# Ledger of designs, part 135: miniprotein binders against q56419

Target 1, 326 residues: q56419
Amino acid sequence: MEGRTLEEVQEEVFKRHGVLVPKKELEDLAKALEEAGLLLTEKVEARLKEEEEKLKRERPMRLAGLSYPEGEREARAFLEAFRASYPGEGEEARVLLMPHLEPSRVPEVYGAALAALEKTPPPERIYLVGVAHRPLKEKAAALPVPFQTPFGPALPDLPALQALDALLPFELFNTPLAFREEHSLELPLFFLKGRFPEARVLPLLVARRSPELGEALKVVLRDFPGLLVLAVDLSHVGPRFGDTPLTRTLAEEARRRDLGFLERLAEGEPEAALAFLGANPTRIDGVEVVASLLPLLRERKGKVLAHRLDLEAPTLSAVGAGTLVL
Below, E stands for the ipSAE of ESMFold2; O stands for the ipSAE of OpenDDE; V2 stands for 0.75 times the mean of E and O plus 0.25 times the DockQ between their complexes.

## First folded at step 13 (miniprotein)

Design wb56 (at its last look DockQ between E and O 0.44; V2 from the best seeds 0.00; counts 0 for: pae O 2.8 > 1.5, pTM O .770 < .8)
Fold by OpenDDE base, look of step 15:
Structure wb56 (fold): chain B 326 residues (1-326), chain A 120 residues (1-120)
Amino acid sequence: as target 1 above (326 residues)
Amino acid sequence: SAEELAKELEELLKKIEELLRKIIELAEKGKFDEAIERVDKFIRLLEELIEKLKELVKNPLTKLLAEMIEELARAILELVFEVKDLLKQGRTEDAIEMIEEILKAIKLILEMVKKIAELA
């Protein structure tokens, strides 16, 4: 309640409309609703505490059987089908930008990522940087536990994670519950684990731009070399995101923003990429991740392998996805 | 009219109640996949309820009451995701207990919707 009591509102209604609202019955019902809300919240909190304790041991699959197959055999066939959806060849990646959108929406974009991974020597470790779609306590976070996949657990690189934590001005191991349902890590990890089964992983989330993260990672990468993966989507436009239904003009602007962003990244000019977006009117998802990783993206030239603006017809909304290698 | 909308909301709430009871029944039978499917349907119906509640706003009182219902509905949405997780884990008793609490909350929402209709 925005500071108004039921009594104050009842008085206002009486003054304006001459209607005397039965005070006691409404007060009793309002109180019952509030008490019910509190009780439900307490139950949620108790459950969340239990889940947080589990996340100290492992992060289970949440999207198995939904976004990708749960079984290993079926999961391998899924990877091959996605690779087949991209007709091109990949390039070796030291940095891979790939989507975290529902795979079925942009198969060829994930296929392009797989094509790049085919040309990439197996890394010892993967720095997987996703987008926090839930609030974090800090600007960034990590979860230092195994992530379950159909190909077995993706094991954390604890030494590298500890080295990163030691260089950050905040506690890296914060907000474990933000990882529980975070698809920006789970979906790309499926593809990464499927291609590099022996690679350790550093699962990282960014909620807000952290220049400190990029500087710290630059140092850590010297002693702990690996593949850097930015798991980010691009433009989010249409009613789901506060716009009017998708029009030709809106779609053209989204594509222009997406491609202009990716092209500038491909030229090794991440600051120019951010500047090109300005206020980010098409809501490119990866902005805070890129802004955090500037030291790692500077002067790296690469190639845009794929892009798609995918229409979600039921909501007349669209999401951009791309694959970039550096 | 506010009365017509209230009747629509009452019908929606009755469907929600029936669905919750069906989820309990399915869970008790160990039909967790079917129960989870019904939970997803419940989420959609509850989201629809939240959107329709906005249409009940006719004056400051109905606004306040609609906001209170929305707050409770959001709490239910948070809890139902936990129900879904419990069902996936085969934790039937815990899931049923949570659904029973949701049912109590839905009944309170129904009573409030009826009262809003009387005031409109």
Scores: ipSAE 0.237, ipTM 0.735, lowest interface PAE 1.5, mean pLDDT 88
Fold by ESMFold2, look of step 15:
Structure wb56 (fold): chain B 326 residues (1-326), chain A 120 residues (1-120)
Amino acid sequence: as target 1 above (326 residues)
Amino acid sequence: SAEELAKELEELLKKIEELLRKIIELAEKGKFDEAIERVDKFIRLLEELIEKLKELVKNPLTKLLAEMIEELARAILELVFEVKDLLKQGRTEDAIEMIEEILKAIKLILEMVKKIAELA
């Protein structure tokens, strides 16, 4: 805002209404509004800097008391309730696909993941690959610090993370603030850490598909064996996501695309799974992660254990979630 | 109808002021869950304010002033998410300090809305 634009407003009002507002009063108020805005922006920036410095040492729980209990005893009971929501047996996983959707919305899908973990020997480390919901400076990122959970800190596997960083054509440790509120890591980690309390973690985010990440991970996994977890949601349909109101037809299409995607992954055909989605009209969330990790998914056969397309009644929208073992 | 919209904005801003004072009271009492619920309501009211300002931006007579209000309201929205985080951490004095700055900014917005009503 400049003083000449205020003068133009004042002149137009006088022409139309015959009222002249004092220039100084308007100028003082405009300046006060601008100064207030700058102050508030500076306070936000100071808070973000403070949080970034904390993230260089640890990543605190953000969803305790909201998505899962904060206390260890209550959290353990919470896990067992989720396992009970899935009637059935899992299978051993070398690769696990599981959701990051709010757990209470898809309890049997998280329960299926727990069933798979029951059949999985405790790994030395977990490669946890989520979806970046904030921009990254590069295609992918990691945060090499403990992630706090009700079950104690999930410690980073620093040697494996350093090996991964060395193999990439970009700095892997590039955007700490992107991890501050990233539920695609925190929600799956709750379940993984609760089941495998001694496993170290490689907390990874993908913003844009990175073939380099998949090739590097294939090398790192041979020297640092562990469980690979794709923490991704599936279809996103309805008004919250830019569609017309959710109809039965749109919901059926979303379910068909979710299951077709998962089934092709289960046949060891990740390229076919991506091709099946075409332009991804139901906005399956896992596409960039799967596209990055092709070398790790090819020719690995497995099974879809669970799926739900869950309705968000307030927004008349739906999100799909699934559990796949390879 | 810019005069009617300005009256609606004044009423909304008065509700927002009362809500901010209630949030301070709850934070001072250590009732953080209740304070956070009120912060969520404040966010919804602030988003309503921003949406109503889009109607004033369409009016060439009031466009400049409405844009200035909208910019400040968006800065408030950014800061309020940090207020929630401070309340979750139990950092009462820091949260109240930020809420008091937000309240000052809301009073400035109200003053400008009154000027828009005079110009309508």
Scores: ipSAE 0.669, ipTM 0.908, lowest interface PAE 0.8, mean pLDDT 90
Fold by ESMFold2-Fast, scan of step 13:
Structure wb56 (fold): chain B 326 residues (1-326), chain A 120 residues (1-120)
Amino acid sequence: as target 1 above (326 residues)
Amino acid sequence: SAEELAKELEELLKKIEELLRKIIELAEKGKFDEAIERVDKFIRLLEELIEKLKELVKNPLTKLLAEMIEELARAILELVFEVKDLLKQGRTEDAIEMIEEILKAIKLILEMVKKIAELA
């Protein structure tokens, strides 16, 4: 309705058909549509407010029965199967980079992560940093509630979360609804809770590069030591991601980019890892996570345990996944 | 033509109405997975409706009404994602209440489309 009136519509109809449409009828119709739209918008807002209130108490499972089993016994067998898919032994992790894509697509990569967790002493808390797939009010956010899993609730580390919040220039608990459906936290958490049932969790999402988050986490980790987990997927190539169809050359380039990135992180050179990505760093899902956490990644040497570029043949697309311990 | 597009919209809206009634039936029976599958089909049909409305916006006689319908359709689309979430949670009564409000809005859009057809 850009500056048009009902009278202008009547004039156009009259000029074209010689018929005058009743102004009262058009006004009544316009009011009915406006009222219906307002009512539906109010219902959406009321529903989102209700869901936000529920998220103050707990975060329910969303992918149970889809990406992992709902029952505890079946979930345990699922973890064992994924561990068995990786033939190697793990390495102890102080920092773990693992994927958040559908586990069935890269079982050996999740198996490598499980192997690393087996070699890692049980942490009191896990700093789980995922990628926001929905907008956040700030550059990063956290949700300080129990996250349900088949192994029982992953409890929040409230003192550590409050310490982090106090050091940030923004409210950390700023976008609860962003956590309602977030696979970058839920999928790694399933594996982490299965291995460390007693560990508390700091569930963190990064939407944009936040150097202040990295600096704050460095301080908090000194007082509240724990395992740092980065839930990062690697190369995204092909039409599904706005790129050209996958070719052998593009697949080889993607593998080279993934491994070059991971190996530089393993050398404790995260700035070199980001530089290696060149002009298109966003082709790796979670670059903002790595860029935000630079202070925690410098001078930490480690090992790449696994890497896979998983082909999606119907779309001629692929997603890279890897497990890195630091 | 605007008349042909209006007829296509009427048929699309009738399919949407039937689909919404089926979603209510499935939700009442506790068949939430089947209800959710039909919500996804509803979303696709609603997106098709919005695309067809873009052609009516180009016609001076129908632009005003088409723009109003498009705004309402976008509001319905936003609400239907919440309906899908309610169904995932097994919140039958809440989901049905919202679907009934969507159904009322769809009936209003159908009356608008009939009016557009009359403008020849």
Scores: ipSAE 0.209, ipTM 0.707, lowest interface PAE 3.2, mean pLDDT 84
ESMFold2 (binder alone), look of step 15: mean pLDDT 85; pTM 0.828
ESMFold2, look of step 16: ipSAE 0.650; ipTM 0.909
ESMFold2 (binder alone), look of step 16: mean pLDDT 82; pTM 0.814
OpenDDE base, look of step 16: ipSAE 0.087; ipTM 0.585

Design wb57
Fold by OpenDDE base, second read of step 16:
Structure wb57 (fold): chain B 326 residues (1-326), chain A 120 residues (1-120)
Amino acid sequence: as target 1 above (326 residues)
Amino acid sequence: SAEELAKELEELLKKIEELLRKIIELAEKGKFDEAIERVDKFIRLLEELIEKLKELVKNPLTKLLAEMIEELARAILELVFEVKDLLKQGRTEDAIEEIELILKAIKLILEMVKKIAELA
C-alpha cells in the first residue's frame, strides 16, 4: 500500500460525497483482506518455490491444448494450416522478426514466418529473443533448460549461453519464474521447433533495452552462428491499452507506425526505426528488443512479408503483428 | 463511472463465485475434465476482473481499495494454476481445499467491491 491510508480514503470520500464511511468497517474489511492475502501469499510463495525448482530442469508447455495442439500429429497439421494461410513465398532469413500474439488472431503472419523458415537452411542454434511481460531482475534474462514442445524438447545451447553470460555485465541466468508463463517465447518456439527439430535454442527475454546484449550477441554469433529471432508484437491500441475504442483514424495511425517501423528495419536502419516511433504513442511492443539488438540489425536489408492489425472485438482494441526477414 | 464499474465488478464476482462452487461440485463427483474446463473459465474471468480493477486504481477515491483487491486477485490467479495442476493429478481433496480458500477470498473481494459501489 504505497502512501495512502484508509484515513485518506475516508477523508476523500467525505470531501466528495459528504459521507463519513465508518472507519471501523473499512478497517475490518481491510484487515480481513490482509489476513486472506497473507494466507494466500504463503501458499503462493510455497508454490513459486516449487515451480522455480522445476524450472531448473525444464520449462513445461503452458499453452498446449489452448493456443496450439498438444499432440505431435495435430501440431504438424496446425503448422501446415498456418503455412497455408500465407499464399506467398518466403525468403531466407538470417534475422526473423515474427509475432508472439495468439496464433489464431494472425495466422497469415505466422504463415509468413513459416514461409521464411522454409527458405532458411536449418540452423545449428536459434537465438530466440522475446519480450518480458513480467519484471526481470536484470534488463535481460535467459533460461538454460529444455523447453517442452509437441515436437519434443527444445534443448538449450549451453556453450553459447555461457559465452553470452561471460560477456554481459550482469547475470544472464536471472528470474527463472519470468519464463514460466511467458508466451513471447512459447508461441514462436512452437513454430521454430516444428520447422527445425534439431536446432538448439537460446531462449532470451528482454525487459528493458540492453545495448550490452546486442554487443555481446554480436561477439557470440561469430563463434556460435545461428538464426536470430525477434519475437515481438507491434502496436497495442484501444481501451485495453488506455485509448478510446478503435476508430479508423486510430487504426490507420497504428498501421502507419507498424509499417514505418518494419520498413526502416527492412532497410537496415534500426535507429531510424526507433526514432520514427518517438514517444511510441501506439505502444509498439518490440521497441526494447530492437533497441537491444541494434548491432545485429544495422545494415541488414530485408523484406516485410506480412502485417496485420488484429481487432479484439470484445474490447474494441487491436494489436499489430508483422513478419520481417533480414 | 466508478459506481457503474463497481456494479459490473460485483456481477462478475457473483459469476466467479458460482463458477467456483461448480468446480467444487464437479471435483467432488470425480468429473475432473469438466472441473478443469471450469477452472480455465475461472482464469479468464479473473483476468477480466484484474483488467477492470485497473480502472478503479485510476480513481483516487478507490485506488487504495482497488490496489488491495488487485493484489489479492493476483495471488488467487497463482493459486488457481496450482488448483488446475492438482485436479490434473487427481488430488481432489487438496484442490477443493484451495478452491474453498479462493472462494473465501472472492467473497471478501465482493464485499469490498460492494463497499466501493456504495461510496462511489
Scores: ipSAE 0.119, ipTM 0.599, lowest interface PAE 2.2, mean pLDDT 88
Fold by ESMFold2-Fast, scan of step 13:
Structure wb57 (fold): chain B 326 residues (1-326), chain A 120 residues (1-120)
Amino acid sequence: as target 1 above (326 residues)
Amino acid sequence: SAEELAKELEELLKKIEELLRKIIELAEKGKFDEAIERVDKFIRLLEELIEKLKELVKNPLTKLLAEMIEELARAILELVFEVKDLLKQGRTEDAIEEIELILKAIKLILEMVKKIAELA
């Protein structure tokens, strides 16, 4: 709160309502709010430190009972229902691109991912690469602890994570709190753990383009082979994402951008996929992940199994989701 | 109008206050699943509050207080995730202590919104 703004408020109130509000009343309100904010900030910081210590042992479920069932039996039935929503048989995946959008909004897309996993031999480990929705201290991060799921804990592949850390020019385990509430890892992991209960996981978050991550992963995957999963959503359109309200034309454009991007990835041309998006790559949250993983995506041909643009009519916004097998 | 929006915020904050009191009651009775359900409802209402405050920022008469209330609401949002975890763990006393702190902050926000409504 600045003194100038208090004077401006007083003057404007007098001009519009003919009432002079005492500066002291506004100052007292501002002081009370600052004191409350300071106390809450101190409490939040103390709690975040406590949560960071807990994350050194395990990552608890955050979306159980909300985005997926908490109980194992109910979770299994939920998984089968999603698989049933996709009429196809899937394709074997060495690399899987799948969404992290709320599953109930795009059930056929998750069903397509499940179909691909059914055709895929059980991997020893899964490299699960999501998108950071909270700031990271570095371009990418990982959390080397068990992640709880209704199907039991997804155990970290500690040797592979340590090998990755050793090859990077930054500390891989740099932002534990970013993993506390990260749906881009939790939602895909639910489906992956349900299908591959014995697989260990490398839970990775990308905040910004990290070519060094892709180069390091290429080396680690040679010594520690596994399934690479890119957990990314596609176009984000409309006011909810700081854009103009959705129109039929903008929705059609978003679908074309999503499919053009995925089709170029399916041809093993990730640079062409990035170029196709043009000057607005931030409209697809998977861009930074794809740009980081170029060495792993080149010359791998595959198929787009599903695509949906999910519309939020109340906000005039939409999010694209797709399943791609490489 | 700014006056109409301020009254909507006042109604929303009164619902939030009632909800927080209900969460305390449920936690005291050991009904943690029901308390958590009410916490999730609280999060949704608090997010609605933050979105409505963005409209008040466009009005020069309310911008200063709206920005300060938004900052406080976002701090509460961070704290409420801790409350949900405490309830899941059955840590009744710790959860109630945090909810009472949130309740005090909500009451302060309500008082300021009432003042904005009077000035609008």
Scores: ipSAE 0.046, ipTM 0.531, lowest interface PAE 5.3, mean pLDDT 83

Design wb58
Fold by OpenDDE base, second read of step 16:
Structure wb58 (fold): chain B 326 residues (1-326), chain A 120 residues (1-120)
Amino acid sequence: as target 1 above (326 residues)
Amino acid sequence: SAEELAKELEELLKKIEELLRKIIELAEKGKFDEAIERVDKFIRLLEELIEKLKELVKNPLTKLLAEMIEELARAILELVFEVKDLLKQGRTEDAIEEIEMILKAIKLILEMVKKIAELA
């Protein structure tokens, strides 16, 4: 309850609705919630502490058996099916922008990413930059532990992570619990590990634009070359995101913004891509990641391989996904 | 309307409550895989609940209550992951105890949502 007292709420309700909510009833409800919350909080805190200690050793799979198969054989068949869903050929990637949306929603977009990876020489390391859907202590974070996958653990590049940390004005190794359930890393990592089993990984999250991250990474990439992967979604439109139900007009606007963003990135003009979005009224997810990585995206020409605006029918909402190679 | 949303939330919460009871029943019968499947369903329904609660923020009274409910729902979500782990480990009694606490919290949320509907 940031800052508002029950009294302030009561007054506001009275002013707006002419209804005097009995303070006692609100207090009794608040107390009951607090008591229930306190009972759960002790257990939650104990659990979170245990989970944080586990995250010092490894990041377990959370979406195995849900978003992708847990077994290696089934996981390989899954990769092959996704690759087959994209009929085109890929291009060699120095930078890959790919989605982190539920794979089953946009199979051909992940298929396009796999097609690009087929044309990409196996990197020594992958800089995997996801979106933090939970608060971070700093603008960005890393988790320097193995990430479990059906293909075995994705091992961290500790030397490269340490080099990155040394160049940042903040502690890179912050907020380990933010990585626990973060699908923006787990889902792309499945595909990346499946294609490049021997590559080390730098799992990075961005919560807020960090120009420092892009500058630091530019330096680190000289001594520690690798594939840069931006794991980002595009537009988020419809009731789930505060809009009206998806209409043709809203879908066309979302597509226009998604494609206009990706095309400008493909031209090597990331600042123009950001400027094109303005206030970002369709809520392109990858904005803070792109804004953080400007030094790495400038003057790189590439190609948009796939795009989809996927309808979530139960909520009449849609999410954009794309695959871009630079 | 806030009233319509409150009714939707009530229906969702009733489904959640029924599901929790089914999880307990399955766990008590030693049907752990089926119980875990229902836990996964519970997680999805709880996430849906959290998302729907964001719409209650439009009314000042409902905003405060929705924020409180959301905090509790997030706590429940954390405990549900523990329940899933406990069930996977065959720690049935511990899992049931946690589910019973969650069930109490869900009932409280339901009563609050009903109250929100009355005030709308």
Scores: ipSAE 0.118, ipTM 0.623, lowest interface PAE 2.5, mean pLDDT 87
Fold by ESMFold2-Fast, scan of step 13:
Order: sequence, then C-alpha cells, then structure tokens
Structure wb58 (fold): chain B 326 residues (1-326), chain A 120 residues (1-120)
Amino acid sequence: as target 1 above (326 residues)
Amino acid sequence: SAEELAKELEELLKKIEELLRKIIELAEKGKFDEAIERVDKFIRLLEELIEKLKELVKNPLTKLLAEMIEELARAILELVFEVKDLLKQGRTEDAIEEIEMILKAIKLILEMVKKIAELA
C-alpha cells in the first residue's frame, strides 16, 4: 500500500546488489509516467465536457451505416422492406409498444409496428419513452434538442417538455451525456420519423420506476395530445445477460413470460402484467418503463400484433421483442 | 520469480504495442469492426498486465516502479472504452489520436519493465 521514494529504491538496490542505480534515470522515467497519466486523464475529462456542450445543440446519429442506412433514399427502402416482412394489418395506436433491439434480428416485429403506424393518424407529437442504458442523475431524463435521422432532424416539442419539467419533483434535463449513445431512442425514432416526418418528439429515458413521471405525463398529454411510444425489449436470457445457457425449457418460459406480460397490458391491466413477471421482473428491461407509466396504461385495451424470441446461437442467449397497440 | 515475471511482462507489452499499431492501421482503412475486435483484445491484455504487476508490488525492490506502472495502466483502461466508442462512431482521426497517446504510454511502461528486469 505505502509508496516509496526513488531514494529508497536506490538504497535498497545498493544494499542487495552493491550497485547504485542512477537516480536521474529513475526520476526521468517516473516524471514521464506521471505526465502521461495526467495527460490521459485530462483528455477524457475534456472530451466529455466537449460532448456535453455539443448535446446542447443536437443529438447526432450514432447507428447510421450500422443499424440503418445513412442516406434518405436507402432509409426509405429499408423501411419498406421491414413493413413487407409483416404480412398482417396494423391497428390504430394511441399507445404503441415496440422494441429497440437491432432491427435486422426481428424485422417482422418492426414491420408490425410500421403496420400500426400506417393505421394511426399523424400525431402532432410523439412521447418516445426508452430505457436508460447509462446511469441517470434522476429516475428519468429528457434531452430537449433535435435528434438527427436520415429523414431529417426530429425536432423537440419544447412547450410540452417544459410543461412536463414543471410538473416533476426533479430536473428533467439532468443527464445529457446519457443520450449520446442510446439505441432505445435512436432505433425506434428512425422508424417513427420515417412514418411521421412532421411530428415533434419528447425523447424520454427511464432508469428506475418513477410514478411521478407517469402522473405528470397524464396531465401533459391532456394539454399536448400525442402518440405514446414505449420502446422496450422483453425477456433477456442466457450467458450474455448473466444467466445460464439457453435451453428449450428456458426459451419456452421466456416466450410464456413475454406473451403473458403483453396480453395483460392489452387487457388494460398493467399492474397484473407486472405481477405476472413475479420474481423475474428484471429479465424484461421494459418493466421500469411500464411501472412508471401505469396511469397511462390502465383500462386501455388493445392487441398484441407480433412477438418473437430471437435466438443468438453462438452465445446460447435470446432477446424477446413484441409489438403491442393500445 | 520476479525475473521470470518481468520477462513475461516485457513480452506482453511488446504484444500490446503490436496490437495498438494494428488498431491504428485498421482504423485508417475504415475497418472499424475489426479495429473494435482488436480493442477488446487490447483490454484483455491490459487487464492481464495489471494482474501481473500486482505480483511485482510484493517485491520491495520493484514496488515503487510497479505501483507507478499499475496506476498508468488503469488510466489507459479508462480511456480505452472511449476509443471503442469513437471507433463505433467511425471517428477515425479522434480514435487514432487517442490510440497514439496510449501507444506512447505503453512504450514508457515497456522501458520501465526493462529496468525492473535488469534489477531483478
């Protein structure tokens, strides 16, 4: 635990080997190591401050060219392909639950969401609620800036965001850096902006259950009506998620858990949906979002349009995804 | 022994240096997925380096130098996660700049480990 001086190192070498190590050589190396460590730490701090300042103006695309095409024309063709992957018809949504995992893994589930959006009249604004994958200073957060997409920027609904902020017991715009790399907002937003290019957005992240958020949103939605979107994935099973390797039994259990959860939401019984998960509520990342939005989900009936448990054979893991309209 | 451990560290650091040079090459060519794969390998080797340094701290002769190297290695580990993010974003110039700083630090660690090996 305790450090030693360079003089002590020299003295010990002399005592053990009868040779004096040059102090200047050790001092020069020690100084170089300290300088390198200081510069590296300062660079990280400076970069984070720079990124936070940039996020005051806009949120750039991070997954363009990876999860979806960067160009508008290619992005349009991509959306058409996903819609075509779902053979069913959609239903009008007042509340839409859709996934946020890699779209190529569950194209028919995103296709079902697109089908629902086709049946939904263009909203003036979208309340897009995702899951925080980085720590937030509060239970929830928002970023009131344009989010870039291949279809142009998704503009923030500033009056609605300010109304929401005023009703909350915490500062809503509390963790800008959490939005720098957030696929639970970026991936659903790609599809939503492609369908509703004129809609403004309230990009919201939930880290922990916030009943205050749900109560505030119920008030804000009355004065600023719009489409509520819950961007959540379902079961996470297997070694990738700290669980045992996937078996047929575990896969069947995950499908049953996902469908039981979604069906109870479709019945307008979100408390029953949460209770159904029992001892495994943390296996579904959407549980904190649903628990926060209870006032908006009660007594609202709907339909499960699609569900898939996507198997990742190399890791013996799986992620559940679904589309639900309420 | 401390002498055998110091030689293992020297070989490990040379592998780390070659890996960092490869990451720069891949990033310059726009091969970001391959560069990220190499960054993950770098993280594992750096963690191995930190564990081996803990053994050198037990030797009174090398304790001060080992503690200094361990502190620098932990700082590099914090930065490497930023490098991975920059590569995921295709930010080639920023990623290369960070990797070059890490490479300079690794070269300093290598020189210090060579001195430890000579003293053991």
Scores: ipSAE 0.062, ipTM 0.578, lowest interface PAE 5.3, mean pLDDT 82

